# VHH binders against D-aminoacyl-tRNA deacylase (GEK1), part 9

Target 1, 317 residues: D-aminoacyl-tRNA deacylase (GEK1), of Arabidopsis thaliana (Mouse-ear cress) (q9zpq3)
Amino acid sequence: MVTLIVATTADPASINPAAALLAMPGWTAGPILPPDIKSFSNKQTRVIQHDRSIVKEDDLDLRWEEATGEVVDEVIFLSRHTAVSNRPALTVHPIGVLHLKDGESPPQGGKPGWAALPSTRIGPWFRLLKKMAEAHGLVPEFEITLEATHHGPITNKPTMFLEIGSTEEYWKRQDAAQVMALLMWEGLGLGGSEEVGKWKSETGKRKVLLGIGGGHYAPRHMDIALKDDIWVGHLLSGYSLPMEDPTQTKTTPGENYIGGNWRQSIKAAFEATKASFPGGEILAHLDHKSFKGWQKKAITEFLAEESINVGKPNDFT

## First folded at step 1 (VHH)

Design d04 (framework vhh_3k1k_2)
Fold by ESMFold2-Fast, scan of step 1:
Structure d04 (fold): chain B 317 residues (1-317), chain A 124 residues (1-124)
Amino acid sequence: as target 1 above (317 residues)
Amino acid sequence: QVQLVESGGALVQPGGSLRLSCAASGFTFSDYYMRWYRQAPGKEREWVAGISGSGGSTSYEDSVKGRFTISRDDARNTVYLQMNSLKPEDTAVYYCAKDYLEGSFYPTEYFQHWGQGTQVTVSS
């Protein structure tokens, strides 16, 4: 089983961390992934070097398996992050497109209503990234943050994005690229250390965060993700939880229905998280500041109907 | 190509009113949730108001609720923001945005379909 790292020459925030990683010991040239994608090999890690936007490169894991016969265990994408704030950031996030309706075209890949299997490494690597960024003098200049579940591409194996943001100046920062390379090097155990964030049947502490509500950077969920031994699944921002106000939407008298695709989003995120963490204890954490009373009640009732346990911050240990 | 063109911004005195317009092209306007955002000097862009594709659902940031009204005219591919009882704190560049679904937060960093904005200044 192999870990695929996906980089593209079209994006300095992608190719520079990949180049820094490939400058470390043990890499050899790998097969060309058809039609013309270069690859490099080190132990059970494979780096593929694409030449265009990666968010629409669907099924790279299945394409790798078809071309090489190797089973893909996980996919890690290297990408730029953009923010209107222009603030520098290093980010980690799961992928999925729960904010689009059926029939809508996803501008950054994926498909409506879909959530990828979230990488088991998200929580552990977010904590490791924060420590490495601090050790290398990037904090407080760079914010180290999670992002809520968003965009593609379509994948079939546990997936995460690692990003450098937020402007062209920061995408080209060599010190940020080196820290991302070090994260992958240490995280995957390429230098002989133990891998970080591998989900095993023997994993002792097995609490998995499912984030519900909040902004794109998941600030209140992030506080939980910073705790030792906590694993992170999907993080649903408010844009993935559209809930129609029953006061604003005319309903039949006596009909207690809240429209929007919020139930489908929660269910999809929960099932994908469960699939990545077999035997895990999944706890949903609600960002209460994101919701009105009627929304909190509806979400809590739905979670109970789906047998999804709710946790307060202190329940995550 | 998706294009969004905001207009209607002006200098007004406190307590005044303005109506902003956003003309949209390059997509099937009636299928999309439309939002208004604003950005004050030295601050991040913040959400102000939203309206569903059907026009049946509207939402507002608490600080503007009761003062601002969002509406749309799908025949003209235009979304509007009627601003009443304007305060100095409402001074900002106002942007409209195409969104995918009604929600409590539009991911500005993820969806970069913006116009040039229209400047609203509330001062004497």
Scores: ipSAE 0.000, ipTM 0.213, lowest interface PAE 12.5, mean pLDDT 85

Design d05 (framework vhh_7zox_3)
Fold by ESMFold2-Fast, scan of step 1:
Structure d05 (fold): chain B 317 residues (1-317), chain A 123 residues (1-123)
Amino acid sequence: as target 1 above (317 residues)
Amino acid sequence: DVQLVESGGGLVQPGGSLRLSCVASGFTFSDYAMGWVRQAPGKGLEWVSDIYSGGSTGYADSVKGRFAISRDNAKNTLYLQMNRLKPEDTAVYYCATDWSEYLTGSPYDMDVAGQGTQVTVSS
């Protein structure tokens, strides 16, 4: 029953938070994950360090289970974030590759049409990260934000990414690395405090956000995620919801079918979210500003067909 | 400002060879992973190969055994040696760092950083 934290020496935004965490008390050398991946142990947490792409080393959770006999409960990846704006940011996001069709190459790892189980910690740790970044003087220099579901690697257990962005200068910021280490230290209860973001049968408030539409940084969904006691599943940006304009597509006389893999994307994201939050009340929130009228109508009708409840911001209490 | 300048493309017959080069500037080249991605006419981006700061390499299944990636950190230059070229290898080849991805709402979550170099494999 362990939390697996994955870092790569190829990325300062990955290895520096890992090094800061490992400088805290209680770590011991762990077993080598074959062929030669170093590991470190502290209570129920395991840190592994490889030297390759963070988004392309698949099945590290299953590989850990095979090598050690320990059951992996979740995977947390440490990574850099890049944005065209070049603005500094600290981010949290679920992973998956829902915008690609079967047979298309996934340049950033993962598998076309796939969504990982989202970490239950995403919402709670996003809120905790914001508080810690503010307390340590990183705000407003660093934006603290969610990202929509994107890239790999392929995992089999609940997964989240923690990122420092968005340029080489910011990936190397030691104060940001320290805040990320503190987030993991406090969030996992390594200092003896209660863990943050653990999904339990006794969890009182159990509303889970499924985000539909919006930009990569999920701005409308993020406002909901900032509310206390709200949990966060998958967040589908517009690029994960390819919808063919029916006025541009004439497939069959009298047919107004909207093509594209948007239905499959919603269904995959919903099922993965449901699997991470057994007994949770999943509410889909549409970012209305990202959709044309015909898109909103089609999405709303599909959600009703799939018995996926829709919530407005005030429904998330 | 990150700049990547690709060269070495051209027209070759099936079974031929080409060596692509990419000159990088604006970042500490030796610290970061470098890679090649390609885009065939009318198709999406396909990852081809990566090489990491620690020396590890990766290859797409379609090019394993035929392509070799290498880097010269003293020259800030990335290379792709392409052997036994096939018509299916015809594409614009782009140099990228894995961190030069731009998440702007593109249908692909990887943007190429360079201008690319055209490789055409035909009779």
Scores: ipSAE 0.012, ipTM 0.354, lowest interface PAE 8.1, mean pLDDT 86

Design d06 (framework vhh_7yz9_2)
Fold by ESMFold2-Fast, scan of step 1:
Structure d06 (fold): chain B 317 residues (1-317), chain A 122 residues (1-122)
Amino acid sequence: as target 1 above (317 residues)
Amino acid sequence: QWQLVESGGGLVQAGGSLRLSCTASGFTFSSYEMGWYRQTAGNEREWVAFITSGGSTTYADSVKGRFTISRDNAKNTVYLQMNSLKPEDTAVYYCAAEYDLGSWLPEDYDYWGQGTPVTVSS
């Protein structure tokens, strides 16, 4: 089984970390993924390099399997991050398009109502990235943060994004690219060290965070993800949990039905997380500050109906 | 079934002003980040300004201080107020929509208008 790393030449925040990684020892030229996607091989890692949008090239894992006969275990994407604040950041996140209803077109790839299998490496690599960025003098200039589940492309294997942000100046930073390359080098054990973040039958500490609510950067969920031995699944920000105020909807008199696709979003994120962490203890952490009383009540009742266990921060140990 | 319809372009003298409008239909406008891009002959589309669903704004350095992006969710409309126009602002201006994620690359947006031409005479 191989780890597929995907880079695009259209994005300096993508191609520069890939180039830095490929400058390290042990790489050889691999097969062309049709029609013209170049690949490079090192142990059980494969780097592919295309020239299209990173979020719209679907099924690269299945396309690799079809072209080579190798089984893909996971996919790691290298990408830029943009932020309204223009603050520099290095980020890690799972992908999915839970904020759109059926029939809506996804502008950044994926498909409505879909959540990818989240990479098991998200939590462990987020912690490793923070340590490496600190060791290499990028902090406090760069914020090291998680992002909530968002965008495509469509994948079929556990997936994560590694990003450099948030402006054109920062996307081109070579020191940030080197740190991202070092994260992949050490995380995948390419230099001979133990791989970081592999989920195995012998994994002793098996608590998995499912984040519900909060902002795009998941600040309260991130505090839990910084704890040693905690694994991270999907993180649903408020935009993925549209809840229609029952006082603002015209419904049958006396009914307090809460519309919106929030139930479907929670269920999809939970099922994908569960599939990535077989035997894992999945605990939903609710960011209480992001919700009104009626929303918290509805969410906690739905979690109970779906047999999704709720955890407070102290339950993650 | 979605549409973005731009209006307000035209011919203007250097130093003048124009206001572009973009009216959306077929999706929940209030949930989407709205952007303006422009394209000159022989060049790729370049980002001009963004406004998030919450109303936060960002601008390209070339237009900062001269252009203002705003939105009216009741009218499903985003605006670009262009002041102190220069001949180099001559371009076709495009409205684009993205679901509150932010992106500067044109290929990351699936919802695009047809464009409205702006010509600034020297």
Scores: ipSAE 0.000, ipTM 0.169, lowest interface PAE 12.4, mean pLDDT 85

Design d07 (framework vhh_gocatamig_d2)
Fold by ESMFold2-Fast, scan of step 1:
Parts: structure tokens; sequence; C-alpha cells
Structure d07 (fold): chain B 317 residues (1-317), chain A 123 residues (1-123)
């Protein structure tokens, strides 16, 4: 089983962390992934060096398996982050496109209604990244943050994105690239240390966060993710939970049906999270600031119908 | 396809009021967070106020209690009521969709900002 790291020469926030990682000991040239994608090998890690935008490069895990015969365990993408605030940031996030309706074209890859298996490493590596960034003098200049589930590409194995933002100047920062390389080096145990964030069902009933509501940077979910020993699955921002007010949009007199694809979004995120964390105790945390009373009631009732347990912040221990 | 159009900016004296409006099109308005940002000369663009799809709001400390953000999902519009204006509030104000979602890696991805509306606070 191999960990596939995907970088692209088209993006300095992608290729520079990859180059820093590849400058560390133990790398050898790997096979060419057709048509012309270079790869490098170190133990059970493979780095592929693409030359195009990666968010529409679907099924790279299956393509690697077909070309090499190796089984892919997980996929880690290296990418730039853009922020309207132009603030520098180092980010970690799961991927999926739950905010679009069927028939809408996803400008950043994936497909409507789909969520990838979230990487088990998201929570542990987010905490490790924060410590490494602090140790290397990047804080407070760089904000270290999670992002809610968004964009593609389509993958079939547990997936995460590691990003440097938020402008061209910051995408090219070599100190940020080095910290991202150190995160991967230590996190994957390439230097001989124990791997960080590997899930085993024998670990017991560890708490897994499923975030419901809130903004893109998941601020209230992030507070929970900063707690030791908490694992992180999907994080659904409010834009992935469209709920139609039944008093304004009711189609049948007396019907209490709440329209929108919010049920489908929650179910898809929950099932993908469950698949990544076999044996885990998945707790849904609602960002109550994102919801009116009728929405909170409907979401809580739906979670109960689907046997999804709800957790308050103090339940995550 | 996605479009945000601001209006309501202008010249106002210190202590005065203005209401900014933003008309949105090309997306399911009720499903998205909306925000007002501003950029003063020589400064970076900063978040002034945000409103979540559920109606909860967030404000920059220096405007809290003076500015109020609101939305009207039936009209696909977001508003910024600005009271007790100060010289320091002088800036171009921008309406933004997904102020909490800023990632773009695809050619042809739309910048989900309006064109901006100038607010000048001076005597």
Amino acid sequence: as target 1 above (317 residues)
Amino acid sequence: EVQLVESGGGLVQPGGSLTLSCAASGFTFSSYDLAWYRQAPGKKRELVAGIYSGGSTVYMDSVKGRFTISRDNAKNSVYLQMNSLRAEDTAVYYCARDYTWDESLSPGYFDYWGQGTLVTVSS
C-alpha cells in the first residue's frame, strides 16, 4: 500500500513543497505515469509531478494502480490557496462538491453530490502543522487553518489537500514550502519516526468530528479539531446545506417538508467519513451560528433518523 | 454567469449614514454566505461584515455597533447599513459571495466580487 502525493509544476505552492520534500534523503526515480507524469519513490510514498491543474485530474489513484500494480492507500494533494482577504495561510481540507445541484458544472473539479473519503490524517496533521509553523517562525504571519469540504478531483481513496495561500507572493514562500515538506516527512515517518494520523480500528472508539454548518474556514469546528486525539472527517459549510424555508416555499398546504439538498449533503458526508474511520465514534457538531431554530430542529431530527450521534464541544475528549 | 452589483456609495460627512446594496445573480442565493469587504488606499482588502446563509452575522471590531449587514433571499440582495461614519471608513466597498470559500485552481474560475462602490467620509 502506498501514499500518493500529487504535485504540479503549474503551481509554485504545489511544486515548491514537493521539491523541498524530494531534496530530503531516500528518494529514487519512479515510473512514468502515462502519458508523461514523472514520479519519485521513498519507502511506501510516491510523489507524482504533474504539469496541469490537478483539481480535474480524476482517478489518479486508480490510474496509478493500473499503471504500476501498486495499491494506493491514500492521496495527498499539494496546492495553492486563494483568499479574498489576501492573508497568508497554511491550510488542510477534505474534498467534495456537495454545494452544487445535479447538472451544474463544477469549475474546480469533482461532481455534484459527491464527497471523497476524507483522509484520516486531517486532524492529526492540522495539529502537527500548527506546531511546526510556530516552531519555524511562520506564526502569526501565516494563519494555520482548516477548510470545509470543497472541490475535486474525484478520488477513490482517503484524500486531503495541503495548501499555501493566499497570493502569488505567498505561494512562492520557500519557508512555507519547507514547513509543508517537514509536515509530510514527519507525518509519513520517512525519516524513521512513527507515522502521524494513521487510523487503526484497534485504536478503540476515538472521536471523529463531522462538521455541520459554519463558514469555509470552519472556525468553531476547528476549535474542536485543535483538541488532542480528535480525528476529523468532512466539514460541511453552510453553502453545502441549502435549506428552503417551508413557510415561504411550501408546495402543499400544511406540509412541513424542508426543501434543498441538505439531507443528501449530510448523508454523503457521513457515509464517506464512516468509510474512512471504521470502528470510529462519529459525532456531528452543529455550528449553531449558521442556523435558525427551525433548521437546527430539522437537522437534529434528520441526524437522529440516520443514527448519527450529535456531540457538543465538551463531548470531544 | 455569477454577478454581484453594488450600489449606494457616495460622499457623506462624518457622523452620517449610507446604505449599500448588492444585487446578486447566477447562483442559488439562499445557499451562500455573503460579505462586505473594503479596501482603503494603501491597505489590503479587509472583511467588514458577513452574513451566513442561516442569517447569523459577523463584524469587524471597528464597525460593530455602527454597521448592520442583512439579506433578502427573495430579492437576491445583501445590504450594509452604515451609521456613525468616520473618516477611517473611507474605502471602496465590495460585495463578495463565499467570503469564507476562496480557493481557485481552474482556468475560467470567476472572481466572485462585485465591481465595488466608493464611500468617502469627509467634511
Scores: ipSAE 0.010, ipTM 0.309, lowest interface PAE 9.7, mean pLDDT 85

Design e01 (framework vhh_7yz9_2)
Fold by ESMFold2-Fast, scan of step 1:
Structure e01 (fold): chain B 317 residues (1-317), chain A 123 residues (1-123)
Amino acid sequence: as target 1 above (317 residues)
Amino acid sequence: QWQLVESGGGLVQAGGSLRLSCTASGFTFSSYAMGWYRQTAGNEREWVAFITSGGSTTYADSVKGRFTISRDNAKNTVYLQMNSLKPEDTAVYYCAARYSWGTKLYSPEYDYWGQGTPVTVSS
């Protein structure tokens, strides 16, 4: 079982952290995947480099398994982050496309209604990244943050994105690339330390955060993710929870309920999170400040119907 | 599962020498800055010497010119060579590890601490 790290030469925020990691000891050339994807091996880690869109190159995990016979147990993507604020940031996030309805085209890869299995490393590596960025003098210049579940590519194994943002000058920052390389080096135990964030059968029941609501940077969920021993699954921003206001809808076919694909989004995110954390104690945390009273009531009732436990910040211990 | 194990302490006469060793396990030693601290009963721990992951060294004024800190990354060990020992150097000596990058030390706290090794200098 191998960890696949994916980089694209089209993106300096992708290829520079990969190059910094590959400059560390222990790498050997690996097989070339069709059509011309280079790979490098170190212990149970594989780095692959392509030249296409990072968010549209689907099924690289299955393609690796087909080409090599090795089983992929997780995928880590290296990518740029773009924000309207233009603020520098180092980010970690799960992927999925839960904000689109069936039949809508996904402009940044994935498919409508889909949530990837979230990497078990998201929470532990977010905390490690914050520590490393502080140690290397990147804070407060770089914001260290989670992002809500968004975009592709389609994957079949636990997945996370590591990003440098948010403009061209920051995508090219070598100190940020070095910190990302150190995160991967230390996190995967490539230097001989114990790897960070691996979910084991003996881990037993642990608190796993399922974030519901809030903005793209999940600020209130992020406060919980900073707590020691908390694991992080999917984080659903408000854009992934479209809820039709029943007081504004002139026609309500069927029973009086709240329309929109929000139920499907919560269910998909929950099931994917559950699959990544077998035996985990999944607690849904609602960002109450992002919801109106009728939305909070509907979400809470739906979570109860689905037997999804709700947690307040103090319940995450 | 991490450990820092100090050794080499003991009783020595004033003007003598001792070499302390601290062997690390359970973390990537080469990525950590290593420090030596000492503590006398009833007083706070005081910093003695420090070596970054990049090999840069700094010393407390009380020990500069007498003590030398060094590291062997292949052995996951940091050393403190103590020469021209004085009765005032009597203390329990602690090894500590803090994440660093080259010469940079931006974390204010140490990640790992050893159990300490006693050093007694008699006049």
Scores: ipSAE 0.000, ipTM 0.112, lowest interface PAE 20.5, mean pLDDT 86

Design e02 (framework vhh_surovatamig_d1)
Fold by ESMFold2-Fast, scan of step 1:
Structure e02 (fold): chain B 317 residues (1-317), chain A 124 residues (1-124)
Amino acid sequence: as target 1 above (317 residues)
Amino acid sequence: EVQLVESGGGLVQPGGSLRLSCAASGFTFSSYAMSWVRQAPGKGLEWVATISGSGGSTDYVDSVKGRFTISRDNAKKSLYLQMNSLRAEDTAVYYCAKDRLYSGYHWTSYFDYRGQGTLVTVSS
């Protein structure tokens, strides 16, 4: 099966890492994905290049399968990252739109209540990226970080985003583009080394982090993700856990029922994570600093009700 | 250096209209999506609308659909927000922002290159 890498010419943080990767040995021109998407092939890797929004071009995995007959194992998107701090960053994240209710339109693609299958590579590649960025002199200038689950596009196979940020100056940095290309080159074993982050039957340590709460950059979950042999599924920031204060809302069916889509968000993230890591030991980690007492109690009770195991940092080994 | 300058705010009665403008400089305007975001008194930042670089696609928060229209003039490097049927709850400082913005509680981390804002007060 194949790994599909998606780049867009509309974004320098997307097309420059793709170009750097394609400048490495072994690439040949592939088929045009209708109507006009160019592709390039190297071993079991396929790079596709379009000119549209990276977050709104849905179902590229299924469209590739329909056009070529090849089975897609995973999708990796190359994209820019923005932050009000204007600080440079290299990021890795899963995708989904868990904070919206049915009938709401997601401004950055996807669909309400949806979580993509998270790429199995997120944790292993986050660790590899940090080592490569350090080795190539990008740290401390570039912060190397995870991001919580957010935006589209809609995909059907395990998915991750690799991003360069956070401003126009940094989106165009060729040294950052080269490090991202090297991450993909080594991570996918294109130079002949062992692939990094592939979930296999022989995978010995199988603990998978499901992050619950915290800010967009998942700082306390990221500390766990830096541990060797830990895999990473979905990371639910506070914005994906809308919880209605029971003292301020008219709650139906009763006063002790906490409204909002938080239960659906947790369940969707858990099921998607479970599907990407068959046989994995999924442990939910709560960012204790992001919740009020009533929220923490409700979340913990719901996790127990759903038989979702909770882990403290020391349980991730 | 990226610069965004908002204008067009003011006091208007409920049911009235205002047109906000944003003058952009310091980047290739047509290559970036643009957004309008607002902050009501005592509340957090709220995304309002986004338009693609070409102007070919637009998105809106549900509360303003059918009332607000985002548009752009790439030759003039300007972004606009036409606000019709204004309500008291539309009272806020409106910001022009470079690029697409992600929704949620981390909104302030995604207002890269926002301007100083323009105040819209809807009151009788």
Scores: ipSAE 0.000, ipTM 0.135, lowest interface PAE 17.5, mean pLDDT 84

Design e03 (framework vhh_8pnl_2)
Fold by ESMFold2-Fast, scan of step 1:
Structure e03 (fold): chain B 317 residues (1-317), chain A 123 residues (1-123)
Amino acid sequence: as target 1 above (317 residues)
Amino acid sequence: QGQLVESGGGLVQPGGSLRLSCADAGFTFSSYAMAWYRQAPGKERELVARISSGGSTNYADFVKGRFTISRDNAKSTLYLQMNSLKPEDTAMYYCAATKRYEPWLSTSAYDYWGQGTRVTVSA
């Protein structure tokens, strides 16, 4: 039962946090993932180093299990974050491609309509990252933020991305790389402390956030994720909720149907979140300011039909 | 890093015209789909018009034939030409930008928003 950390030498925001982590005590040479991908081992953690883009490296967890015989528990990807704003940021996000229609090609991996199992660590590690970044003088220069569910690769185990952004200057920041390494070191208990963010059978009935709506950085959902003991599943930005305006479509008379794959997106995100948090209390939080009245009504009615409980911010305790 | 800034709003009589502008000097404007949204007092934001990075346009039924959306990539500016204005057009007008495939979707599909410019149509 191992945690895979995936890094690539092609990306300084990926390889530098990995190198900082590997400079900490307890690492030894690990199995070679065929044909020649190096790995490093520390307790139940494995760091693998690619030399190519990782967002299209599908099924790395299954490939690891086939090659080594070790069961994969979770996958953590180290990557750069890019934004047109050029703002420095440290980010955490779940992965999936719910913003594309069937038949569309995903430019950054995954497949249309698919959502990975979200890492149980997203919420707890987001809070830990914020504290560590503050303690190490990265705030307010670096924004510490969640990102909505997006891109691949396809994985079969709980998955998260840890990113440094947004430009070449910031991808190479060694202080940011050190903070990310400390996050992984403490979060995985490699120094002998208790692991952070592992979902156990005894955890049950804790609140799990399913975010619906909002921009890419999920600002309203992020406020909830900052609360103690809250866990985070998928975060669906508006671009993952394609809702065809019934007044703008050539609707057949007598049909009151809101097209688009928004229902499929919500259901896929919900089912994946549920699978990562067995026994958890999943509450959908709707960013109401992000939706028109007809969209808000349709979403809340659909959530009720699917028995997906809705939570207001105060319901997350 | 960039920010969207709207201008051109004001008070106009019914039947009059206004041209709204939305500019961002720091943006990679030409790669973004752009939209105009409006919000009347006590109402939710509604899509008025959108234009893709390639120049394809879509309009809300209530403005078709009266409003024209356009863009000037060299000037990094989005425009909304509003003709035959009605009292019902009174609202705060917002420009928005997205790189997302579904620029026609909810307000949350847009990555950047302006602060808005007020349009009042009253005699």
Scores: ipSAE 0.000, ipTM 0.107, lowest interface PAE 19.6, mean pLDDT 84

Design e04 (framework vhh_3k1k_2)
Fold by ESMFold2-Fast, scan of step 1:
Structure e04 (fold): chain B 317 residues (1-317), chain A 124 residues (1-124)
Amino acid sequence: as target 1 above (317 residues)
Amino acid sequence: QVQLVESGGALVQPGGSLRLSCAASGFTFSSYAMRWYRQAPGKEREWVAGISSSGSTISYEDSVKGRFTISRDDARNTVYLQMNSLKPEDTAVYYCARGYKTLSDWYGQSFDYWGQGTQVTVSS
């Protein structure tokens, strides 16, 4: 089983961390994936480089398995981050497209209603990234943060994105690229250290965060993710939880229904999280300040119906 | 003052075995991960094996798995590479390198601490 790291030459925030990692010892040229995807090998890690959109090259994990016969156990993508705030940031996030309707073409890859298996490393690597960025003088200039579940590409194995943002000058920062390379080097144990964030069947009943509500940077969920020994699954921002206000929707007698795809989003995120953390204790944390009373009631009732346990911040220990 | 001295290289037949040693001085050996690298004729230097400071995590390049074993003796400040079932493709100069102690060592001189190497030749 191998860890697949994906980079694109079209994005300096992608290719520069990859180049920094490949400048470390132990890399050899690997096979070329059709049509022309270059690869490099080191231990159980494979770096692949293409020249297309990082979010639209689907099924690279299955394509690697077909071409090489090696089983892929996770995929890590290197990418730029863009934000309206233009603030510099180093981010980690799971992927999925839960905010679009069926039949819509997703501009940033994936498919409507889909959530990838989240990487088990998201929480542990977020904490490690924060420590590394602080040690290397990037804080407070760079904000170190999680992002809610969004965009593609379509993958079939546990997946995470590592990003440098938020503008062109920051995408090209070599010190940020070096810290991302160091994160991967240490996190995957390539330098002889213990791997960070690998989920084992013997891990026991560790707490796994399923975030519900809040902004794109998951600020209240991030407070929980900063706690030691907490694992992170999907994080659903408000844009992935469209709920139709019942005062604006005429109800027929005997029917009480809140429209929108919020139930489907929660269920997809929960099932994907459960699949990545077998034996884990999944607790849904609601960003209570993001919801009105009727929304909280509906979500809590749905979670109970689906047998999804709810946790307050103090329950995550 | 950091020094790494490799020894044990020799000419062996295919299928043979060798044990390489790397004696370290000038630093607190038990606090550092240690690594073995090799450079084959006409090729770039490549990583072969690594062992964490605690000895609990060990890793190998795919082509040597099952054939090579890395170990350490902190009382003697020495890291070893036991090489079994040697192949002509294993012919190279083998180098010992000091790994990281802290994250800041990634940007420091610890990656420049290499020995002179020891020549391993696998030929019939």
Scores: ipSAE 0.000, ipTM 0.111, lowest interface PAE 20.8, mean pLDDT 84

